VHH binders against q9p7j3. Designs and how they scored, part 81

Target 1, 174 residues: q9p7j3
Amino acid sequence: MILPLFPETQVHVFVYENVSNCAAIHEQLISQNPIYDYAFLDAATILYKKQVYSAIIRALEDRRDEQMKTKTIHSEVILSLSPKTEISSAFRQFSMTKKSKNIVVVKIDSKLTEEEEFERLDKLVEGNRVEFSDEELQKLIDFKVLKKNYKLDPSTLENPLASILSSIALRGYS
Below, E stands for the ipSAE of ESMFold2; O stands for the ipSAE of OpenDDE; V2 stands for 0.75 times the mean of E and O plus 0.25 times the DockQ between their complexes.

## First folded at step 7 (VHH)

Design p60 (framework vhh_5c3l_4; at its last look DockQ between E and O 0.01; V2 from the best seeds 0.00; counts 0 for: pae E 18.9 > 2, placed apart)
Fold by ESMFold2-Fast, scan of step 7:
Structure p60 (fold): chain B 174 residues (1-174), chain A 120 residues (1-120)
Amino acid sequence: as target 1 above (174 residues)
Amino acid sequence: QVQLQESGGGLVQPGGSLRLSCAASGFTFDDYAMSWVRQAPGKGLEVVSDISWSGGRTTYADSVKGRFTISRDNAKNTLYLQMNSLKPEDTAVYYCARHSKYGFPDRDLRGPGTQVTVSS
């Protein structure tokens, strides 16, 4: 996809359901294997495409402004999903775990075409790729996790998009 | 050999100050965001403060805002915590920690800790 403020930046987002090797992927991420330089998100935390894009845009703005808190753009995307700028809580809230079943994977500044990333990533992830769409994401979300991560009350859970996007945009303020 | 080593803890009276240091070795220090984490007796771990890889952005727990200052010297591979206006509630073992480069907490990369006791 092409972002209006970042037209030269390649962005690829992949969604996998029924992933059986999350523990193996987690081990590679802990070992900091460069092949795994992606943002591996737990799909239980992502409800909308706009949620992911807002975090990507914020991370790219922080990189442009030399304000990145983390050293990789992919970890900055994970941080940018959180209402707080506290690194530890953001990673605990949004990153894939050994027990994850469904994941969202983000790649920024790919050296590969989208099809080449599909081929590479399909070899790393043992699961079924589905469309990156609001419809597919809504099948994978855990509303208890979403409520906790964004501090939503019961009334905002009926239509949480504005609250989520506001939280991502305002994480540098009160 | 990746290593973090804290120093500067001790016994101090309420209202006093301490400066903690954490010496890092075996990795490229300025590739990582860092934090100070503490554990009081019989309690869980609390993140006190974190700092960006460059030192330009910091975050503080509400319990320490205005009293503690985190900083780093990338040329010396050292992380610091300046603690002012210390309270008995600040009594804890203080650990420095390295954050994952790829977005996962590195629980195995904390120092052994330094004890801070605030008491008369």
Scores: ipSAE 0.717, ipTM 0.862, lowest interface PAE 1.1, mean pLDDT 89
Fold by OpenDDE, look of step 8:
Structure p60 (fold): chain B 174 residues (1-174), chain A 120 residues (1-120)
Amino acid sequence: as target 1 above (174 residues)
Amino acid sequence: QVQLQESGGGLVQPGGSLRLSCAASGFTFDDYAMSWVRQAPGKGLEVVSDISWSGGRTTYADSVKGRFTISRDNAKNTLYLQMNSLKPEDTAVYYCARHSKYGFPDRDLRGPGTQVTVSS
């Protein structure tokens, strides 16, 4: 996938359900295994494709402007999902944990086709790939977690996408 | 072994200043964004300030904006917190904390902390 404003940057997003080896993936991330250079998100925190894309775009903009807070583009994507500026909060809010069951995986700067990247990632993730769509994400979301992460109330829940995108876009502009 | 060690805490009067330091070892310092966090008696852990891996971007809690300055020297593997115009409510144990390079949630890696007491 190519983003219009970043034509030189290839992006791939994958969704896995019923992942059995999140703990093992987590250990690889802790050990900083470069093979696992992805953004691993807890699917329970993701409701929309546009939520993921907005975070990716924000991260890429930060990189373009040399304002990344974190060292890697993938960690910056995770940070960018959060309305909070605190790094620890963002990571705890959106990152895959060893207890996660469903995950969204983002790859930035891929040199591979989507199919090739999938084959590579499929060796790392033991789960069922599902379509990256709002329909599939809606099946995996934990609304309690979502509401907490974005401080959604009855008024904003009428249009949660707008609230989420605003939170991502305006992070740091309070 | 990954280690963080805070120093520079002490007893100061209101309006006084302190400079905290955090010595990092056992890992590539400039691969990680860093934070200062604090815990006051009877209160939870509070993030005071974050700094990017390069030091070019900083954020602060509202309670310390304009008074505290976070910085880092990646060549010396050291994190700093300049605290000016200290208030009694700033009394806490201050910790240096490391964030994950790849954005995964991990146990908060921090040092043993340094006590800051602001009292007349």
Scores: ipSAE 0.694, ipTM 0.854, lowest interface PAE 0.6, mean pLDDT 94
Fold by ESMFold2, look of step 8:
Structure p60 (fold): chain B 174 residues (1-174), chain A 120 residues (1-120)
Amino acid sequence: as target 1 above (174 residues)
Amino acid sequence: QVQLQESGGGLVQPGGSLRLSCAASGFTFDDYAMSWVRQAPGKGLEVVSDISWSGGRTTYADSVKGRFTISRDNAKNTLYLQMNSLKPEDTAVYYCARHSKYGFPDRDLRGPGTQVTVSS
């Protein structure tokens, strides 16, 4: 996939449900295994495709502008999902954990087609790939988590998209 | 083997200054963004300041802006917090903390902390 502002940057997004090996993936990421250089997000925190695309765009803008806080573009995506600037809370709120069951996986700067990247990723993730779509994401979201992460009030919980996107774009706005 | 060790805390009068240091060992320090976090008596943890892996970007809690300065020396594997114009409400245990470079905070490394007490 090609983002309009970053036409030379190939991005792939995958969604897996019923993942049985998040703990093993987590250990590989802690050990800094470059084979696992992806952003692994907890799908319980992701309701919309645009939520993920907005975080990717924000991370790429920060890289372009030399404003990244984290070492890798993939960790910067995780930070960029947060409305706040505190690194530790953003990662605890949005990243895959050892307890995660459903994940969204982002690859930025891919040199592979989507299906080639999937073949690599499918060797690493023990789960069932589903379509990256709002329909599938809605099945995996935890709305209590979403409300907490973005400080949504009851009146916005049925269609919170604008509030979420504004939070990502403005980071730190409350 | 992987370790963070804070130092430089102590007793200081209001208006005074302290400089905290955090020595890192057993990991590649410049791969990680770092934070100072504090816990005042009876309160939860508060992030005081963050610094990017390169040192090029910093953020501060509103309560310390203009008074505290975070810095790092990647050649010496050391994180610093210069604390000026100290107030009694700055009294806390201060911890340095490492952030994951791959976005996984579940291996959050922090030190045992150093006590800062601001009192007459």
Scores: ipSAE 0.300, ipTM 0.684, lowest interface PAE 4.0, mean pLDDT 88
ESMFold2 (binder alone), look of step 8: mean pLDDT 88; pTM 0.890
ESMFold2, look of step 9: ipSAE 0.000; ipTM 0.093
ESMFold2 (binder alone), look of step 9: mean pLDDT 88; pTM 0.891
OpenDDE, look of step 9: ipSAE 0.625; ipTM 0.834

Design p61 (framework vhh_5c3l_4)
Fold by ESMFold2-Fast, scan of step 7:
Structure p61 (fold): chain B 174 residues (1-174), chain A 120 residues (1-120)
Amino acid sequence: as target 1 above (174 residues)
Amino acid sequence: QVQLQESGGGLVQPGGSLRLSCAASGFTFDDYAMSWVRQAPGKGLEVVSDISWSGGRTTYADSVKGRFTISRDNAKNTLYLQMNSLKPEDTAVYYCAAHSKYGFPDRDLRGPGTQVTVSS
């Protein structure tokens, strides 16, 4: 995809369902294997494409302004999904865990094409790749998790998009 | 192997000050954002403060804003927490935590803790 505010930045987003090796991926992230330099998100936390794009834009703005709290753009994307800038909570709320079953994977600044990233990721992730679309994401979301992460009330849950995007954009002010 | 070792805890009177240190080894310290986390007796974990990998950005829990200051010395691989105007409610075991540059839940990268007791 091409972001209007960052047209030179290459962004790829992949969605995998029924992933069987999240524990193995988690161990690679603990050991800081550079092959795994991606944002690995739990799909239970992601409802919309725009949610992911908003977090990517915020992370890129923080990198541009030399305000990144975390060392990589990918961990900054994870942090940027959270309504607050508290790192521990953001990673707990949005990151893949060894118990995750469906994941969203973000790659920024890849020198590979989308097809080449597919080839690489399909070797790392043991699951079924599906389209990055609102339709597919809505099959994987956990509304209890979404409600907790964004502090949504019952009225907001009927159409949470604006509230989620506002929370991401206003990160640090609330 | 990531190793984190807290020190500097102890008994202090209300209104007093303590400085906690966390010595880090086994990893590239400046690749990690860091936190101070505490657990009072019979309570859950509370994140007290975060600091960016560079030390340029900090955040604080509302309970400690204006009283605590987090800092780091990347040349010494050490994280600090300066605690002023201590209250009985600050009594807890204090842990330092390191946050991976690839972003995952931080439970496995926590030190053994240091006890802070605020009492007369």
Scores: ipSAE 0.631, ipTM 0.814, lowest interface PAE 1.5, mean pLDDT 88

Design p62 (framework vhh_5c3l_4)
Fold by ESMFold2-Fast, scan of step 7:
Structure p62 (fold): chain B 174 residues (1-174), chain A 120 residues (1-120)
Amino acid sequence: as target 1 above (174 residues)
Amino acid sequence: QVQLQESGGGLVQPGGSLRLSCAASGFTFDDYAMSWVRQAPGKGLEVVSDISWSGGRTTYADSVKGRFTISRDNAKNTLYLQMNSLKPEDTAVYYCATQSKYGFPDRDLRGPGTQVTVSS
């Protein structure tokens, strides 16, 4: 993906369903294995492609403006999904857990093509890759998790896109 | 190995002030965002405040906003928490903690804690 304000930044987003080795991936993230330098998101928290793109754009803007709160662009993407900029809550809300079954994986600044990243991730993730599309994401979302993370009321929950994007854009202003 | 050591806790009367320090060693301190976390008697962990790796961005829990100030000195590998207008409900063990470098919540890099007691 090419972002208009960041044309030199290479972005790849992958979606995996029925992942059987989330506990093993989590162990690698705990050990800070640099091979696993990706944003590993729980797909239960992601409803739209635009949600992910908005978080990526906010993270890249913060990096450009020397305002990153975290030290890696991938952790900054995870933070940027949260309406609050409190780091541990954002990670708890959006990151993959040992219990996750479906994940969204973001890679920024890859020197590899999408195909090469796919080959690399296929060695790390034991699951079925699906298209990064609103249709596929909507099969994997948990609306109770989404409602909690973005403080949505019942009327907003029926069409939450604008509310979610506003929360991501405003982040830090509550 | 990563080592975090809190100090500066103690007994103080309501309305008083304390300054907590956390000395860090065994890792590149300025590669990590940091937080102060507390646990009150019989309660779970509450994140009180966090600070970016550079010190340029901070957040505070609503319960302490306007009363507490987090800061860091990267040259001294030290994290601070200035606590003003202390209330009995601030009584807790206070821990400093590193934030995950790769964005996962289960990194358990905390110090042993320092007790803060606010009592009349």
Scores: ipSAE 0.621, ipTM 0.828, lowest interface PAE 1.6, mean pLDDT 88

Design p63 (framework vhh_5c3l_4)
Fold by ESMFold2-Fast, scan of step 7:
Structure p63 (fold): chain B 174 residues (1-174), chain A 120 residues (1-120)
Amino acid sequence: as target 1 above (174 residues)
Amino acid sequence: QVQLQESGGGLVQPGGSLRLSCAASGFTFDDYAMSWVRQAPGKGLEVVSDISWSGGRTTYADSVKGRFTISRDNAKNTLYLQMNSLKPEDTAVYYCATNSKYGFPDRDLRGPGTQVTVSS
């Protein structure tokens, strides 16, 4: 996808459901295998395409301004999903875990075409790929997780988009 | 292997100051954002502060903001926590921790900790 503020930046987003090998992927991330340099998100935390894109834009702004808190753009995307700037809680809130069943995978600055990236990820992730769409994401979200991560009250839970996007855009202004 | 070793804890009176240090070895220190985490008696872990890989950005828990200062010296592979205006509720074991380079939520790699006791 082309981001208006970052037209030269390649962005690929993939969604997998019923993933059976999250523990193996987690082991590769712990060992810092560079083949796994992606943002691996728990789909239980993602409700909208715009939520993911807002975090990507924030991470790219921080990279442009030499203000990244983390060392990789992909970890900065995960951090940017959180309404707070504290790193470890952001990773705990949004990252894939060994127990995750559905994941969203973000790749920025890929040296591969989208087709090559699909082929590579399909070998790393043992699950069913689905379309990156609001419809598919809404099947995978956990509203209790969403409510907790963004501190939503019951009145905002029926239409949380503006609140989520505001939380991502305004994080760090304290 | 990642090794983290805290020092500088001790007994101090309310209103006093302590400076904690964390010596890091076995990894490229400046590839990692770092945190100070504490555990008070009978309570869970609380992240009190973190610092970017470059040292350019910091955050603080509301409980310590304005009193504690986190800093790092990448040339010396050392993380610091300057603790001023200490209160009895700051009594805890303090750990330094790495934040994951790739953003996974596995337990932060932590040192063995250093005890801080604030008491009259």
Scores: ipSAE 0.632, ipTM 0.834, lowest interface PAE 1.6, mean pLDDT 88

Design p64 (framework vhh_5c3l_4)
Fold by ESMFold2-Fast, scan of step 7:
Structure p64 (fold): chain B 174 residues (1-174), chain A 120 residues (1-120)
Amino acid sequence: as target 1 above (174 residues)
Amino acid sequence: QVQLQESGGGLVQPGGSLRLSCAASGFTFDDYAMSWVRQAPGKGLEVVSDISWSGGRTTYADSVKGRFTISRDNAKNTLYLQMNSLKPEDTAVYYCATFSKYGFPDRDLRGPGTQVTVSS
């Protein structure tokens, strides 16, 4: 995708269902293997494409403004999904865990094409690739997790998009 | 092997001050954001404050905002928490914590903690 304020930034987003090796990926993330330098998100936390893109834009703004809280752009994307700026809470709320079954994977500044990243990720992730679309994301979301992460009341759960996007855009001020 | 060691806790009267320190070793300290978390008796973990890898960005829980200041010295691999205007509600074990630079959330890497007791 082409981001209006970051037109030369290459962004790839991948969605995997029924991932069987989350524990192995988790171990690689703990060991900080640089091959795994991606944002690995639990798909249970992602409802819309715009939610992911808003977090990416916020992370890129923080990098541009030299305000990143974390050392990698990918961890900054994970942080940027949270309505609060507390890092540990954001990582607990949005990152993949060893218990995750469906994941969203973000790569920024890849020197590889989307097809080449797919080939690389096929070696890392044992699951079924699906389209990055609102339709596919809505099959994987956990509304209890979404409600807790964004502090949504019953009325906002009926149409949460605006509330979620505002929370991401205003991080720490909402 | 990540090692974090807190110090500076103790007994203090309401309105008093304490400065906590956390000595870090076994990892590249300046590649990691850091946090202070606390656990009061019978309560869950509360994130008190966190600080970016560079020290340029900080956040605070509403319960401590305006009273506590987090800082770090990357040359000394040390994290600090200056606690002013202490209240009985601040009584807790305080932990220094870090996390994976790739956003791994499953477990914060924490030190053994230091006890802060605010009472007369």
Scores: ipSAE 0.312, ipTM 0.646, lowest interface PAE 3.4, mean pLDDT 85

Design p65 (framework vhh_5c3l_4)
Fold by ESMFold2-Fast, scan of step 7:
Structure p65 (fold): chain B 174 residues (1-174), chain A 120 residues (1-120)
Amino acid sequence: as target 1 above (174 residues)
Amino acid sequence: QVQLQESGGGLVQPGGSLRLSCAASGFTFDDYAMSWVRQAPGKGLEVVSDISWSGGRTTYADSVKGRFTISRDNAKNTLYLQMNSLKPEDTAVYYCATLSKYGFPDRDLRGPGTQVTVSS
């Protein structure tokens, strides 16, 4: 995908369900293996495509403006999902853990085609690929996690999109 | 191998000050955001402060705001925690931790930490 205002930036988003090797992926992320330079998100935290796109756009804006808190664009995407500016809280809230079962994977600045990234990721992730769509994401979300991460009350939980997007846009930078 | 070595702990009276240091080696220090984490006797881990890779942005737990200052010297590969107006409830083992450049949540605790005891 190509984003307006960032036409030189290549963006790919992948969704995997029933992943059996999250502990192995987590170990590779701990060891800083550059093959794993992606944003690995727990799908339990993602309800909408627009949620992911808003975080990507915010991370790209922060990179453009030389305001990144983290050193890689992928970790900045994870931070950008959080309504807070605390890095440790954002990673705790949104990143894949070794106990995760469903994941959303973001790749920015790939020199590979989407098909080539699919081939690469399918070798790293032992799970079933599903469409990156609101319908598929809604099957994987954990509403208790979503409520806690965005501080949603019961009145907003039935239609939380605007609140989530506002939280991403207004997360206390500058 | 990645190494983090904490120092500067000790016994101090309430109202006193300590400066903790964390010496880093075996990796590119300025690729990582860093944190100070503590564990009081019989309690879980508490994150007390985070600092960005450049040192330009910091955050603090409510329990330490206004009393503690996190900083880093990337030229010396060292993380610091200046602790002022110490209270008995600050008694804990203090650990420094890397916050992964690839964004995983588990903190990388490398040494035995440094013991801070605030007691009269």
Scores: ipSAE 0.364, ipTM 0.662, lowest interface PAE 2.7, mean pLDDT 86

Design p66 (framework vhh_5c3l_4)
Fold by ESMFold2-Fast, scan of step 7:
Structure p66 (fold): chain B 174 residues (1-174), chain A 120 residues (1-120)
Amino acid sequence: as target 1 above (174 residues)
Amino acid sequence: QVQLQESGGGLVQPGGSLRLSCAASGFTFDDYAMSWVRQAPGKGLEVVSDISWSGGRTTYADSVKGRFTISRDNAKNTLYLQMNSLKPEDTAVYYCATTSKYGFPDRDLRGPGTQVTVSS
């Protein structure tokens, strides 16, 4: 994808359902294996493509403005999904866990082609790759998790997009 | 490997002050965001404050905002928490903690803790 404010930045987003090896991936993340330098998100927390792109844009803005709170752009993407600026809560809310079954994987500034990233991730993730689309994300979302993460009231839960995007754009200042 | 060691806890009267320190070793300290978390008797863990890898960005829990100040000295591999206007409800074990480099919380990546007791 090409972002208008960051046309030089290469962005790839992948979605996997029915992942059987989340525990193994989690161990690699704990060991800080550089092969796993991606943002591994629990798909239960993601409802829209725009939600992911808004977090990416905010992370890239923070990098541009030298105000990243975390040291990697991928961890900054995870932080940027949260309506709060508290790092450990954001990671607990949005990161993949060893019990996750469906995941969204973000790669920024890849040195590999999109095709090479596809091949690499398909070897790391034991699951079924699906299209990164609102239709596929809606099959994987957990609305209880979404409501808690963004503190949505019943009136906004049926059409939460604007509230989610505002939370991402204004986190820590609203 | 990663070692975190807190110090500076103790008994203090309401309205008093304490400064906690956390000595870090076994990793590149300035690559990591750091936090102070606490556990009061019979309660769960509360994140009190966190600080960016550079020290340029901080957050505070509403319960301590305006009273506590988090800071770090990357040259000394040390994290600090200045606690002013202490209240009995600040009584807890205080832990120094770091986050994973790749964006998930390492629940066990904390120091052994230092006890803070606010009582007359």
Scores: ipSAE 0.522, ipTM 0.781, lowest interface PAE 2.2, mean pLDDT 87

Design p67 (framework vhh_5c3l_4)
Fold by ESMFold2-Fast, scan of step 7:
Structure p67 (fold): chain B 174 residues (1-174), chain A 120 residues (1-120)
Amino acid sequence: as target 1 above (174 residues)
Amino acid sequence: QVQLQESGGGLVQPGGSLRLSCAASGFTFDDYAMSWVRQAPGKGLEVVSDISWSGGRTTYADSVKGRFTISRDNAKNTLYLQMNSLKPEDTAVYYCATMSKYGFPDRDLRGPGTQVTVSS
């Protein structure tokens, strides 16, 4: 995908369900294996495509402005999903864990095409690829996790998109 | 082989000060944001403070703002927490944690902890 404010930046987003090797992926991320340089998100935390894109745009803005709190653009994407400024809280809330079953994977600044990244990721992730669409994401979301992460009340939980996007954009003013 | 080792805890009177240190090895320390977290007796984990990879950005829990200061020395692979004006409610085991891309706090990404007791 091409972002209007960042036309030189290549962005790919992938969704996997029924992943059996999250513990192995977690170990590779701890060891900083450069092959695993992606943002690995728990799909239980993602309801909309726009949620992911808003976090990507925020991370790219922070990189442009030399304001990144984390070392890599991918970890900055994870941070940018959080309504709070605390890095540790963001990673706890949104990152894949050893026990995750469904994941969303973001790649920024790829030197590969989308199909080449699919081939690479299919070797790393032991799960079933599904379309990155609101329909597929809604099958994988955990509404209790979403409510907790964005501090949604029952009225906003019925139509949470605007509240989620506002939380991502405003960083602690929600 | 991420290794984190906390030190500097102990018994201190209310109003006193302690400085905690965390020695890190087995990973590229300056690629990671770092955190101090604590667990009081019978309570869950509380994030106390975090610091960006460069040390240029810090955040604090409301319970410790104005009293605690987090810092890091990337050349020495060491994280610090300066604790001033300590209160009995600061009594906890304090853990150093790395804020890598895959969730925090994870037990594999924390040190063994150092006990801080604020009491007469």
Scores: ipSAE 0.177, ipTM 0.551, lowest interface PAE 5.2, mean pLDDT 85

Design p68 (framework vhh_5c3l_4)
Fold by ESMFold2-Fast, scan of step 7:
Structure p68 (fold): chain B 174 residues (1-174), chain A 120 residues (1-120)
Amino acid sequence: as target 1 above (174 residues)
Amino acid sequence: QVQLQESGGGLVQPGGSLRLSCAASGFTFDDYAMSWVRQAPGKGLEVVSDISWSGGRTTYADSVKGRFTISRDNAKNTLYLQMNSLKPEDTAVYYCATHSKYGFPDRDVRGPGTQVTVSS
């Protein structure tokens, strides 16, 4: 996809279901293995494509403005999903864990094509690739997790997209 | 390899002030976000504040907003927490911590802590 403010930025988003090796991936991420320089999100936290793209745009804006809070663009994407942008809670809320079953993987600034990144990720992730679409994401979301992460009440749940996007755009400013 | 050492804790009266310091070594300090975390007697860990690698972005727990200020001196590899208008509820062991480059909290390293006691 072409981002409105970042048309030259290459962005790839992948979705995997029924991942059996999340503990092994998690170990590689905490050891800071450069091969795993991606944003690994728990799919239980992602309801819409626009949610992911909004976080990517905010992270890219922070990089452009030299205001990144974290060291990598990928960790900044994870942070940008959080309404408060407190680092530890953002990572606990949105990052994959050893117990994750379904994941969303974001790659920014890849020098590889989407298909070449798929080939690379298929060697790292033991699961089934599915389309990055609202339909597929809605099969993997945990609404209890979503409600807790964005502090949604019953009125907000009737229109969660607008509330989620506003939370990402404002991210703790209020 | 990463070493963090807190100092500056002590006994202070309600309404008083303390400044905590954390000396860091064994890593490129200005590449990492840092935080202050506390644990009160019989309670869980609470993240008090965090700060970007550059010092330009900070967040605070609602319990300390307006009273505490986090800052860093990258030339000295030192993290600070200025604590004003201290309350008995601020009594805790205070730890400084690093954050993982890749966004995973169980890689976060913290120091041995410094005790802050707020009582008359």
Scores: ipSAE 0.540, ipTM 0.785, lowest interface PAE 1.8, mean pLDDT 87

Design p69 (framework vhh_5c3l_4)
Fold by ESMFold2-Fast, scan of step 7:
Structure p69 (fold): chain B 174 residues (1-174), chain A 120 residues (1-120)
Amino acid sequence: as target 1 above (174 residues)
Amino acid sequence: QVQLQESGGGLVQPGGSLRLSCAASGFTFDDYAMSWVRQAPGKGLEVVSDISWSGGRTTYADSVKGRFTISRDNAKNTLYLQMNSLKPEDTAVYYCATHSKYGFPDRDIRGPGTQVTVSS
């Protein structure tokens, strides 16, 4: 994907369901293996494509403005999904865990095409790739997790998109 | 191997001040965002403050905002916490911690901690 405000930035987003090796991926992330430099998100936390894109745009804006809180763009994407500016809470809220079953994987500044990145990820992730679409994401979301992470009340639950996007854009400023 | 060593804790009276230091070694210090976390007797861990890899951005828990200041010296591989207007409720073991470069929460590495006691 090409973002209008960041046309030189290559972005790939992949969705995997029924992942059987999250514990093995988790071990590689703990060891900080640079091959795993992606944003590995728990799909239980992602409802919309726009949610992911808004976090990416926010992270890229922070990089442009020399205001990144974390050192990698991928960890900045994870932080940017959170309505708070606190790093530990953001990572606990949105990152995949050993027990995750469905994941969303974001790659920014890839030197590879989407097809090449898929081939690489297929070797790292033991699961079924599905389309990155609102329809597929809505099959994987956990609404209790979403409500907790964005502090959604009953008045916003019918259409939470605007509230989620506002939380990402403002990120602890309100 | 990553090593974090806190110092500067002690006994102070309410209203007093302390400056905590955390000496870091075994990793590229300025690649990591850092935090101060504390554990009061019989309670869980509370993140009191965090700081970006560059030192340019900070956050504070509401309980310490306006009283504590986090800072870092990347040339000296040292993290600091200036604690002013200390209250008995600030009594805790204070730990410095690193954050994952790849956004992974279980990679937070903590030091052994330094005890802060606020009492008369």
Scores: ipSAE 0.652, ipTM 0.835, lowest interface PAE 1.4, mean pLDDT 89

